# VHH binders against Iron-regulated protein A (irpA): the designs that were tried, part 10

Target 1, 312 residues: Iron-regulated protein A (irpA), of Synechococcus elongatus (p12608)
Amino acid sequence: LITNQTIQGFVDQVVVPSYVSVAAGATQLEQALQTYQQAPTAANLEAARQAWRVARDRWEQTECFAFGPADSEGFDGAMDTWPIDRQGLKTAAAQPVEQREDSRKGFHAIEELLFAATEPTLSDRQHLVILATDLTKQAQGLVTRWQQASDQPAYRSVLLSAGSTDSAYPTLNAAGTEIVQGLVDSLSEVASEKIGGPLETQEPDRFESFVSRNTLSDLRNNWTGAWNVYRGQRSDGVAAGSLQQRLQQQHPVIAQQLDQQFATARQALWAIPEPIETNLASPRGKVAVLTAQTAIAAVSDTLERQVLPLVQ

## First folded at step 1 (VHH)

Design d16 (framework vhh_8cml_1)
Fold by ESMFold2-Fast, scan of step 1:
Formats: structure tokens, sequence, C-alpha cells
Structure d16 (fold): chain B 312 residues (1-312), chain A 122 residues (1-122)
């Protein structure tokens, strides 16, 4: 099922462009926060909040391929640890960001200072710039780890060498297993933890981006990221050699089922009333959220039970 | 700055009732779960009740179930604890807390009020 073209498309059409987009978003957020610090107007605050949402949305599209450097070299921890240490943030300014615990930096530390109060304090504005500078450094570092050799080979090269002697991926199927497992794990987490946790207890403050009311956008971008990986590109259509195309050619019944389940999950996620945090308790909101959870779980289940065995 | 101000404590006889109030300021009140905790002299602070930001979910300690009711008015930035059938064991300083939910650790408190004394006659 997996070819060299499948792996190359995954890396060059999805992973690397996604991380480049995250780095650009982080840079724009840093610039917006610097502008807000210099001129603390309502308009500049709103621009900074919008820039955070854009950067967050792009980051959420990468969760289905959080293996490799994102995991093993600590980028995910540095950028997206949740929950944060709110008390620790009060005294964190005395400590250089690179020496802080992951729970005192990253997207959710910025979220807390930027969204929790109606207006950040002068101290918060100073701290936000420091945090955004670190987030930009982490995002750029992750791009560099995938594209450029240093004391270790570029991770792009590691994946593209799948099937070569002494490769970290000894066969093309080993790389395929990593890709499919990433999809399974990401969508399973969305259904069981990200949606399932708040849904089971009916507690909206269990939603990860509750402070900013960005959780529904997070979930929609988790779906978008998985869909991009499945299709083998970020633009519309089906990429040559993609998992979707290969399944359509070799296992058309499974492909048709999976294509329909992705479409059903998308429709369900986009039917949830905004924001999810305030609509969870309503009868219509509960039904919409449960419907989305069920649909996303079905995608994950088909990938694990029917697709994963094809790449082993 | 975050500020929590408790009121409504006092001296009451066993079987009596009290309603505690906590006025909150300095944060987006409806975005956070709010809790009540209590501490008797020489003892650790213990959980009493919790209410989610929307008011849609509540939790109670075993000692509070059936006797206490937590509620909130998001328009007034106030959380309440209605205490009925009070017992001498309910005596303590009652604290309002701004909390948040941590999936790995459960509810965490990031700000506390100064507390209000509740004394139930022996």
Amino acid sequence: as target 1 above (312 residues)
Amino acid sequence: EVQLVESGGGLVQPGGSLRLSCAASGFTFSSYAMGWFRQAPGQEREFVALISGSGGSTDYSDSAKGRFTISRDNAKNTVYLQMNSLKPEDTGVYFCAKTWYDLSRGYAMDYWGQGTQVTVSS
C-alpha cells in the first residue's frame, strides 16, 4: 500500500508546509504582541487575539504527525503543554523562558495571559512578548529539524530513506505504520479525551482551549490535519500516491467507507454551535457534540481495524 | 488583579442554615469553575463543592451531598453556597476559590479568598 511517493508526498506536501505555516503564524503573533505592547489599544488587543487563534489553528493541524522531533526532542511539550501552571506564571518572569517548566510557556501560557482577563495588565503585556518570542523560536526550530541536517540528519531525510539499510524505518511499511498510527492516535484522542472528557462530565472548563473559547476551532483543525494527511496534500483534491488514492486503487470498499466517514465527521464538527464551551449544556449542543464524537471515533476505528493491518 | 470576597458566615445552631456568597472580580467570571473549601482549626483544607463556569455541572463532597447547594449568578460575578441542616462538624473557615480543570490532576485552585467563619454551636 505504501510507496516512496506516498512518503514523499506526506513529508513535502503536508508535514513540512504545515510546520512552515505554524512558524509564520507564531512570527505574526509575536509581531502583533509587540505592537500591542507598544500601543495597548483595544484594536491591537483584538489583532493579537486573532493572531493567536490563527497560530493555534495551524498548530492543531500538525497533531496527527507529532512523532519524531515534535515528540522526541521536546517541541510539542515546549509549545503545547496543557494544563498550564497558573500560579507559576505569576513568578515565571524572573526565570528565563528556556529554563522554565513546559507548564509555564507555550500556546496555553499565552492563552491565559491574553484571554483570561478582559484586558491584560502592563506586566502581562511584557510577559506575552517574552512567551511569543520563545514560541516563535520553538516553531522555527521544528521547521529546521525537518529540513536541515545538523548533528543529526534532517527528519525529512530520515523518512525519505525508509526501506534503506540501517534506516530508522527499515521498510516502506514501517513509515506507513507511523503515518497511519498518527492518524489513529490523533483522532482517538479527539473523540475520547478532547470531546469525550467534557461531554462525559458536562463540564465546559474541561475543554483544552476553554479560556479563549477556541476549542471547537482546535477540533475542526484536528480533523483538517488528519484529512490532509489522508489525501496527501493541503490543497483540494487527492494527491498521487496518497493513502487515499492507494486505498481507492487497491481496497476500494474500505476507501469508500473511510471517505464517507471523514465526510460525516466533518459535517458533524461543523454543525456544532459556536462556541462549544457555552453550548455543551444545551440539548441541541449535547446532541451535536455527541454526534461529532461518534463520527470521529468511527474514522479512527476504521483506520485502526481496517487500514493499519494493510501497512504492517 | 483577581479578588474574591466571601460573606455570609456566622454563628448558627445545629440544624440551622446559612448562605455564603463570594463576589469575584478581575477575571472573566463565566470562564472559570468556582469552588468552596473549608478548613477547621488544626486540619487541612478540604473540598466542599464545585460549579462549572456555565453552571451546568456541580460536584459535592460526601459530607455536603443532600445538605449544601452551590449556585452562581454570572451576571453578578457571584457564587453561592446554601448550607442546610448544619452540624458542629461543619464549623470552619469557608474559602471561595477560582479553579480550573486539569485533565491529569482534576480541579486545581489558582486563587483563594480570605475566608468567612462558620461556627455551628456544639
Scores: ipSAE 0.000, ipTM 0.115, lowest interface PAE 19.2, mean pLDDT 87

Design d2 (framework vhh_gocatamig_d2)
Fold by ESMFold2-Fast, scan of step 1:
Structure d2 (fold): chain B 312 residues (1-312), chain A 118 residues (1-118)
Amino acid sequence: as target 1 above (312 residues)
Amino acid sequence: EVQLVESGGGLVQPGGSLTLSCAASGFTFSSYYLAWYRQAPGKKRELVAGITSGGSTVYMDSVKGRFTISRDNAKNSVYLQMNSLRAEDTAVYYCAKYRSGWPYFDYWGQGTLVTVSS
């Protein structure tokens, strides 16, 4: 099922452009927070909040390929640890950010200072710039790890060397397994933890981006990221050599089922009233959230039960 | 025939630990997603933890950091290590094999009761 074109499209059309997009978003957030620190107007606060949402949305599209450097070299932990240490964050300003525990930096540390109060304090505004500077450094570092050789080969080269002698991925299918497993794990986490946790506790603050009310956008971007990987590109249409095209050619029944399940999951996620955090108080809201959970889990199940065996 | 048999439940004090085991038979164990669910009095069944065929894990938010799911493909077994147990963890715990859709499962074990009380 997996060809050199499948792996190259995954890396060059999805992963690398997505990380570049995250780095750009982080840079824009850093700039918006510098502007807000210099001139703390309501307009500049709103601009900073919107910049955070844009950067967060882009990051959430990468969760389905958080293997390799994102996991093994700590980028995911540094950028997206949750829950945060709220008390420790307030006292951490004196500690160099790169030396802090992951629970005192990253997207959710910025979220806390930027959204928890109606207006950040002067101390919060100064701290936000420090946090955003580190987030930008982490995001740029992740791009660099995928594209440039250093003391280790560029991770792009590691994946593209799949099937060659001495490769970390001894066969094309080994790389395919990594890609499909990423989709399975990401969508399974959405259904069981990101949606399932708040549904079980019935507490809106168990939604990961509750402070900013961005959780529904997080979930929609988790779907979008998985859909991009499946299609083999971030633009509209089906890329040549993509998982979707290869399944349509070799396993059309599985492809039709999976295509429909992705569409059903999209419909369900986009039907949830915004913000998702208010839906636990409403019977109709609870049904909408449960419907989305069921649909997302169905995609993950089909990928694991029917697609993963084709690449193992 | 698919069978899932849970064991390891019991009475434990708050702050204590238990390890639940699920012995599976009747299918190619290494190829399937397996999950632990629980059902507390007056509540619907909820996912506690899941583990993919590749070993990747997912957790309910309220147990993350306290519970660890693992699998042993050589022994056709999945485990739930439960630490720092709370009264709210009191429930019947079920092992489940995914069939299709969430929260739909084709096969469930008989369940094992975990009671956390002083």
Scores: ipSAE 0.000, ipTM 0.113, lowest interface PAE 19.8, mean pLDDT 86

Design d3 (framework vhh_nb_b201)
Fold by ESMFold2-Fast, scan of step 1:
Structure d3 (fold): chain B 312 residues (1-312), chain A 118 residues (1-118)
Amino acid sequence: as target 1 above (312 residues)
Amino acid sequence: QVQLQESGGGLVQAGGSLRLSCAASGFTFSSYWMGWYRQAPGKEREFVATIYSGGSTYYADSVKGRFTISRDNAKNTVYLQMNSLKPEDTAVYYCATPYRYGSEFDYWGQGTQVTVSS
């Protein structure tokens, strides 16, 4: 099922452009926060909040391929640890960010200072710039790890060398397994933890981006990221050599089922009233959230039970 | 006014148990998650456990399986049951509430000392 073109498209049409997009979003957030620090107007606060949502949305599209450097070299921990240490964050402003625990930096540390109060304090505004500068450094570092050789090979090269003698991926199917497993794990986490946790306990404060009320957008972007990986590109259509195209060619029944399940999950996620946190208060809202959970779980299950064996 | 008052600390031998309590007042306790943190001399404050509004819990890896956080919403109290205590657990333990929705303030208690002898 997996060809050199499948791996190349995954890396060059999805992973690298997504991380570049995250780095650009982080840079824009940093700039918006610098502007807000210099001129703390309501308009500049709203612009900074919107810039955070944009950067967060782009980051959430990368969760389905959080293997390799994102995991092994700590980028995911540094950028997206949750829950955060809210109390430690208040006293951390005087500490160099590189000496802080992951729970005192990253997207959710910025979220806390930017959204929890009606207006950030002067101290919060100064701290936000420091956090955004680190977030930008982490995001650019992740791009660099995928594209540039250092004391170790660029991760792009590691994946593209799948099936060669010295590759960490001894076969094309080993790389395919990593890609499909990432989709399975990401969508399973969305269904069982991100949605399932709050839904099971009926606790809105368990939704990850509760403070900003960005959780529904997080979930929608988790779906978008998985869809991009499946179709092999971020623009509309089906990329040549993509997992979707290869399944359509070799396993058309599975492809048709999976295409429909992705579509059903999208419809369910976009039908949930914003913000998702309010949906636990009503029977209609609970049904919408449960419907989305079930639809996302179905995508993950088909990938695990029917697609993963094809690349083992 | 928000107040947090910890109690239950003390001296205990390794392998022993202690139960910490935190009495909270001045806010709608049942609507907010509550946490326990600890700080040993010369070290940074570290997370221990959180309990959400409905009772779901999350633990630091270092205490998972040994500590249990719980709450009594009728008494506005959060508890930390500490079992199989180790010398490394020696610290001042702090109760925390975010109570930050629409506010700049987070509230900490004054702490309660836990000392575990080897």
Scores: ipSAE 0.000, ipTM 0.315, lowest interface PAE 12.2, mean pLDDT 88

Design d4 (framework vhh_8cml_1)
Fold by ESMFold2-Fast, scan of step 1:
Structure d4 (fold): chain B 312 residues (1-312), chain A 119 residues (1-119)
Amino acid sequence: as target 1 above (312 residues)
Amino acid sequence: EVQLVESGGGLVQPGGSLRLSCAASGFTFSSYYMGWFRQAPGQEREFVALISSSGGSTDYSDSAKGRFTISRDNAKNTVYLQMNSLKPEDTGVYFCAADYWSGRYMDVWGQGTQVTVSS
């Protein structure tokens, strides 16, 4: 099922452009927070909050390919640990960021200081710039790790070498397994933990981006990222050699089922009333959230039970 | 459902001690920050003490430091406030509260227990 073109498209049309987009978003957030620190107006606060949402949305589109450097070299932990240590964050401002636990930095540490209060304090504004500077460094580092050789080969080269001698991926299918497993794990986590946790307890503060009320956008971007990987590109359409195209060619019944399940999940996610945090308790909100959970779980189940065996 | 029930309040003389207890039910207690707040007659509710979900971190108001100790028993779903060297200024209704995040926004509040420090 997996060709060299499948792997190349995944890396060059989805992964690398997505990480570049995250780094640009992080840089824009850092700049907005520097502007807010210098001129703490309501307009500059709102601009900083919007910049955080943009960077967060872009990051959430990368969760389905969090393997490799994002996982093994700690980028995901440094950028997106949840829940955070809020008491530790209060005392962490005096600590060099490199010495901090992952629970005291990253997207959710910025979220807490930027959104929890009506207005950040002077010390919060100074701390936000430090956190955003580190987030930008992490995001740029992840781009570099995929694109440039250093002490280790560029991860782009590692994946593109699948099937060659001494490759970390001994066959093309080994790379395909990594890609499909990433989709399975990401969508399963969305259904069972990101949605399922708050739904089961009926506690809206269990939603990961509760403080900013960004959780529904997180979930929608998790779907978007998975859809981009499946189609093999971030723009509209189906990329040549993509998982979707290859399934359509070799397993058209599975392809039809997946295409429909992705569409159903999208419809369900976009039907959830905003914000999800305040609508969880309403009868209409509960039904919409449960419908989305079921639809997303169905995509993950089909990928695991019908697609994953085709690449193993 | 979600519930916090305070106990241990009462009348004590200045310099005395009391231990307040708060029994939690209906949520995953071990995941929540737990705090104590108080409200004196005719005044706003004020912060007294906070403890992290694991019990590894505590925070106190300036008036409580050195005199009060907050602790928790996650196996018993209970948070405690040991109050020593009580002063008339400590008189008020003491509330237990829970917050998933940090104690900045308290999600759940108990009904309170009266503490009176007088002769």
Scores: ipSAE 0.000, ipTM 0.112, lowest interface PAE 19.4, mean pLDDT 88

Design d5 (framework vhh_8cml_1)
Fold by ESMFold2-Fast, scan of step 1:
Structure d5 (fold): chain B 312 residues (1-312), chain A 126 residues (1-126)
Amino acid sequence: as target 1 above (312 residues)
Amino acid sequence: EVQLVESGGGLVQPGGSLRLSCAASGRTFSSYAMGWFRQAPGQEREFVALITWSGGSTDYSDSAKGRFTISRDNAKNTVYLQMNSLKPEDTGVYFCAAGPYLSSRWYTTPSEYDYWGQGTQVTVSS
C-alpha cells in the first residue's frame, strides 16, 4: 500500500507546508502582540486575539503527525501543554521562558493572558510578547528540524529514507504505520478526550480552548489535518500516491467507507452550534456533539481496524 | 459518568477457563475504549487487553496473546474477557477500565483510564 511517492507527498505536500504555515502564524501573532504592547487599543487587542486563533487553528492541523521531532525533541510540549499552571504563569516573569516548565508557556499560556480578562494589564502585555517570541522560536525550530541537517539528519530525509538499511523506518510500511497510527491516535483523542471528557462530565471548562472559546475550531482543524494527510495534500483533490488514492486502487470498499465516514464527520462537526462551550448542555448542542463524537470515532476505528493492518 | 461492575471471577485449576464480564452504565459507554488490567499481591497493576469503542480492534499483553479474547456488546453496555489455558501466573484481581485509546504505548499506563471497576478475583491453583 505505501510507496516512496506516498511518503514524499506526506512530507512535502502536508507536513512541511503545515509547519511553515504554523511558523508564519506564530510570527504574525508575535507582531500583533508587539503592536498591541506599543498601542493598547481595543482594535489592536482584537487583532492580537484573531492572530492567536489563526496560529492555533494551523497548529491543530498538525496534531495527527506529532511524531518525530514534535514529540522526541519536546516541541509539542513547549508549544501546546494543557492544562496550564495559571498561578505559576502570572509569577514566572523572573524565569527565562526556555527554563520554564511547559505548563507556563506555549499556546495556552498566551491564551490565558490574552483572553481571560476583558483587557490584559501592562505586565500581561509585556509577558505576552515574551511568550509569543518563544512560540515563534519553537515553530521555526520545528520547520528547521524537518528541512535542515545539523547534528542529526533533517527529519524529511529520515522519512524519505524509509526502506533503507539502518533507517529509523526499516520498510516503507514502517513509515506507513507511523502515518496511519498518527491518524488513529489523533482522531481517537478528539472523540474520547477532547469531546468525550467535557461531554461525560457536563463541565464545559474541560474543553481545551475554553478560555478563548476556540475549542470547536480546534476540533474542526483536527479533522482538516487528518483529511489532508489521508488525501495527501492541503489543496482540494486527491494527490497521486496518497493513502486515499492507494486505497481507491487496492481496497476500493475500504476507500469508499472512509470517504463517506470523513464526510459524515465533517458534516457533524460543522453542525455543532458555536461556541461549543456554551452549547454543550442545550438539547440541540448535546445531540450535535454526540453525533460528531460518534462520527469521528467511526473514522478512527476504520483506520485502526481496516487500514492499519494493510501497512503492518 | 460511567460506572463499571465486574463479574465472573472465581477459582479454577491450571488449564481451565473463565469468562469475565464488565457491565457499564452511562450514556457515553459506546464512545470509550475498554481495557482489562490485573494486579497480583505485591505487584503493580498491569495491562491485559484493550478493545476499541466499536469492537473493531483489540490489543493484548504478550502474556495474554493467544489465550485471552476481549470482546464487547455495545447494545448491552458490556465488555468481556474470555480467558483460556489459565496458568497460576494469571492469579490476581482483574479490573475493567474505560478510557480513550491514544497510542499502543498508552495501554500500559493505568493513569490514562478515566473509570475503574472494583475488581474481581481470579485464582488459578491446583
Scores: ipSAE 0.000, ipTM 0.164, lowest interface PAE 15.9, mean pLDDT 87

Design d6 (framework vhh_nb_b201)
Fold by ESMFold2-Fast, scan of step 1:
Structure d6 (fold): chain B 312 residues (1-312), chain A 124 residues (1-124)
Amino acid sequence: as target 1 above (312 residues)
Amino acid sequence: QVQLQESGGGLVQAGGSLRLSCAASGFTFSSYAMGWYRQAPGKEREFVATISSGGSTYYADSVKGRFTISRDNAKNTVYLQMNSLKPEDTAVYYCAADRFGLYYSTYPSSYDYWGQGTQVTVSS
């Protein structure tokens, strides 16, 4: 099922452009926070908050391929640890970011200072610039790790060399397994932890981006990221050599089922009342959230049960 | 009509082993994920291990390397092999079935069916 074109498209049409997009978003957030620090107007605060949402949304699209450097070299931990240490965050403002625990930096540390109060304090504004500078460094580092050789080969090259003698991926199917497992794990986590956790406890503050009320956008971007990986590109249509196209060619019944399940999950996610945090307990909100959970779980189940065996 | 029946619990000394079984009936077992949870006296029910419909496994950090979850679809049975048992493993162990077939679900409400539980007591 997996060809060299499948792996190349995954890396060059989805992974690398997504990380480049995250780095651009982090840079724009850093600039917006610098502007807000210099001129702390309501307009500049709103611009900074919007820039955070944009960068966060782009990051959430990468969760389905968090393997490799994002995981093994600590980028995910540095950028997206949750929950944060709120007490430690405020008291460690003077501590160099490089020496901080992951729970005192990254997207959710910025979220806390930017959104928790009606208006950030002067100290918060100074701290936000420091955190955004580090976030930008992490995001740029992740792009570099995928595209450039250093003391290790570029991770792009590691995946593209799948099946060669020295590759970390001894066969094309080994790379395919990594890709499909990423989809399974990401969508399973969305259904069982990201949605299932708050739904089980009936505690809206257990939604990951509760402070900013961005959780529904996070979930929608988790779906978008998975859909991009499946279709092999970030633009509309089915990319040549994509998992979707290969399934359509070799396993059309599975492809039809999976295409429909992705569509059903999208419809269900976009039907959830906004914000999810305030609508969780309402009868309408609860039904919509349960419907989305079921639909997302169905996609993950089909990928694990029917697709994963085809790449092992 | 749906039933989950646990067996294999009992009293064992620290360092010992037990194998729990959960026999399922009344649903399409092979399509479901199966999980094990435990509840110690005075504590909330906590996740132990899960196995997806496809055979992928996930373990709580406290049991990794000591416990092994497996399934036999021909017998509609899920197993939990517990090695190197510790006094803190003492709890009622519950079998659970999840219609979505997923692993990673650590939340009790994600599971559709639950067994009655089997007591595991580990003496010091």
Scores: ipSAE 0.000, ipTM 0.194, lowest interface PAE 15.6, mean pLDDT 89

Design d7 (framework vhh_ozoralizumab_d1)
Fold by ESMFold2-Fast, scan of step 1:
Structure d7 (fold): chain B 312 residues (1-312), chain A 126 residues (1-126)
Amino acid sequence: as target 1 above (312 residues)
Amino acid sequence: EVQLVESGGGLVQPGGSLRLSCAASGFTFSSYAMYWVRQAPGKGLEWVSEISGSGGSTKYPDSVKGRFTISRDNAKNTLYLQMNSLRPEDTAVYYCARDSPRYYSGWYPLTAFDIRGQGTLVTVSS
């Protein structure tokens, strides 16, 4: 099922462009927060909040390929630890950000200072610039780890060498297993923890981006990222050598089922009333959330039970 | 299915040496940082070594630094712990652990280790 073209498309058309997009978003957020610090107007606050949402949305599209440097080298922890240490964050001003616990930096630390109050204090505005500068450094570091060799080979090269002598991925199917497992894990997490946790406790503040009310956008971007990996590109259409194309060619019944389940999950996620945090308890909101949870779980289950065995 | 199988433990005298092994399967071994953690009778888990996916970076707490060496063979999907100058206080069940996926990692790092095996018992007697 997996070819060299499948792996190259995954890396060059999805992973690397996604991380580049995240780094650009982080840079734009840093700039917006610098502008807000210099001129703390309502307009500049809203611009900074919007820049955070854009950067966050782009980051959420990368969760289905959080293997490799994102996990093993600490980028995910540094950028997206949750829950945060709210009290430790507010008292961390004297500690250099590089030396802080992961719970005192990253997207959710910025979220807390930027959204928790009607407007940030002077101290918060100064702290936000420091946090955004670090987030930009982390995002750029992740791009560098995928594209450039240093004390370790570029991770792009590691995946592209699948099936070669001395490769970390001894076969093309080993790389395919990594890719499909990422899809399974990310979609399972969305259904069981991101949606399931708040749904079971009926506590809206258990939604990960509760403070900003960005959770539904997070979930929609988790779906979008998985869809991009499945199609083998971020632009419209089906990429040559993609998982979707290969399944359509070799396992058309599985492909038809999976294509339908992705479409059903998309429809369900986009039917949830915004914001999800305030609509969880409403009859319409609860039904929509349950419907989306079921649809997303179905995609994950099909990938695990029917696609994963084809690449193992 | 992710599997981690520890071996190499046993009874040794103080000052002795042991080499522990961990056979990994069901995931791309070289993509994950790996750890050795131990649990002494009646006590909690204690981190004893860390190695990056490439093997280029290692970390140790002061209690074992200079005595223990973590290493890996990515071609064989095997993690090792060379233990020298063993002390009675090193008596514990030793587990190898994979870096947990993002989805299960929290800001409590000790609970973030993905421990799959039953461990291997090291007894330093005297």
Scores: ipSAE 0.000, ipTM 0.161, lowest interface PAE 15.6, mean pLDDT 87

Design d8 (framework vhh_8cml_1)
Fold by ESMFold2-Fast, scan of step 1:
Structure d8 (fold): chain B 312 residues (1-312), chain A 126 residues (1-126)
Amino acid sequence: as target 1 above (312 residues)
Amino acid sequence: EVQLVESGGGLVQPGGSLRLSCAASGFTFSNYAMGWFRQAPGQEREFVALISWSGGRTDYSDSAKGRFTISRDNAKNTVYLQMNSLKPEDTGVYFCAAKPYSWYSGTYLEDEYDYWGQGTQVTVSS
């Protein structure tokens, strides 16, 4: 099922462009926060909040391939640890970002200072610039790790060397397994933790981006990221050599089922009233969220039970 | 016959380091995620670290993050746990375990692991 073209398309059409987009978003957020610090107007605050949402949305599209450097070299921890240490964040002024625990930096630390109050204080504005500078460093570092060799080979090269002697991926199917497992893990986490957690406890503040009310956008971007990996590109259509095309050719019944399940999950996610945090207060809202959970879980289940065995 | 054989345990002083190894046989090692669990006297077994079949993904307990590094060598069918800055509370029997397929299906739950080693004792004492 997995060819060299499948792996190359995954890396060059989905992973690398997505990380480049994240780095650009982080840079724009840093610039917006610098502008807000210099001129703390309502307009500049809203621009900074919008820039955070854009950067967050782009980051959420990468969660289905959070293996390799994102995981093993600490980028995911540094950028997206949740929940944050709210008290530690407030007392962290004397502590350099490099020495802070992951729970005191990254997207959610910025979220807390940017959205929790009607307006950030002068101290918050200074702290936001420091946090955004670190976030851009992490995002740029992740792009560099995938594209450029240093004291380790570029991760692009590691994945593209699948099946060669001394490769971290001893076969093409080994790389395919990593890709499909990433999809399974990401969608399973969305269904069981990101949606399932708040549903089980009935506590709206269990939604990950509760402070900014960005959770529904997070979930929609988790779906978009998985869909991009499956179709092998970030634009409309089916990429040559993609998992979707290969399944259509070799396992058309599985492909038809999976295509329909992705479509059903999309429909359910986009039907949830905004913000998702308000949906636990009504029977209709709970049904919408449960419907989305069930649909996303179905995609993950099909990938794990029917697709994963085809690449192992 | 499936076997997981741990080695590298021992007695160290606080602040010391140990490298645990787990040699696997009897199954296709590269198709399994490999984990480390530990059990202190009088306590339940707890998750320490996990590495995906490729080595591309790792996960750590909060107590292990920043101090322990899990790695694997698929050519040698071996998984490793490099333990630095050891503390007395790290004392326990360390177990190697193999988990098939699903990464998130009960990663921290013993029931999700098909194969277990006998364990190796780590003692951190001044």
Scores: ipSAE 0.000, ipTM 0.132, lowest interface PAE 18.1, mean pLDDT 88

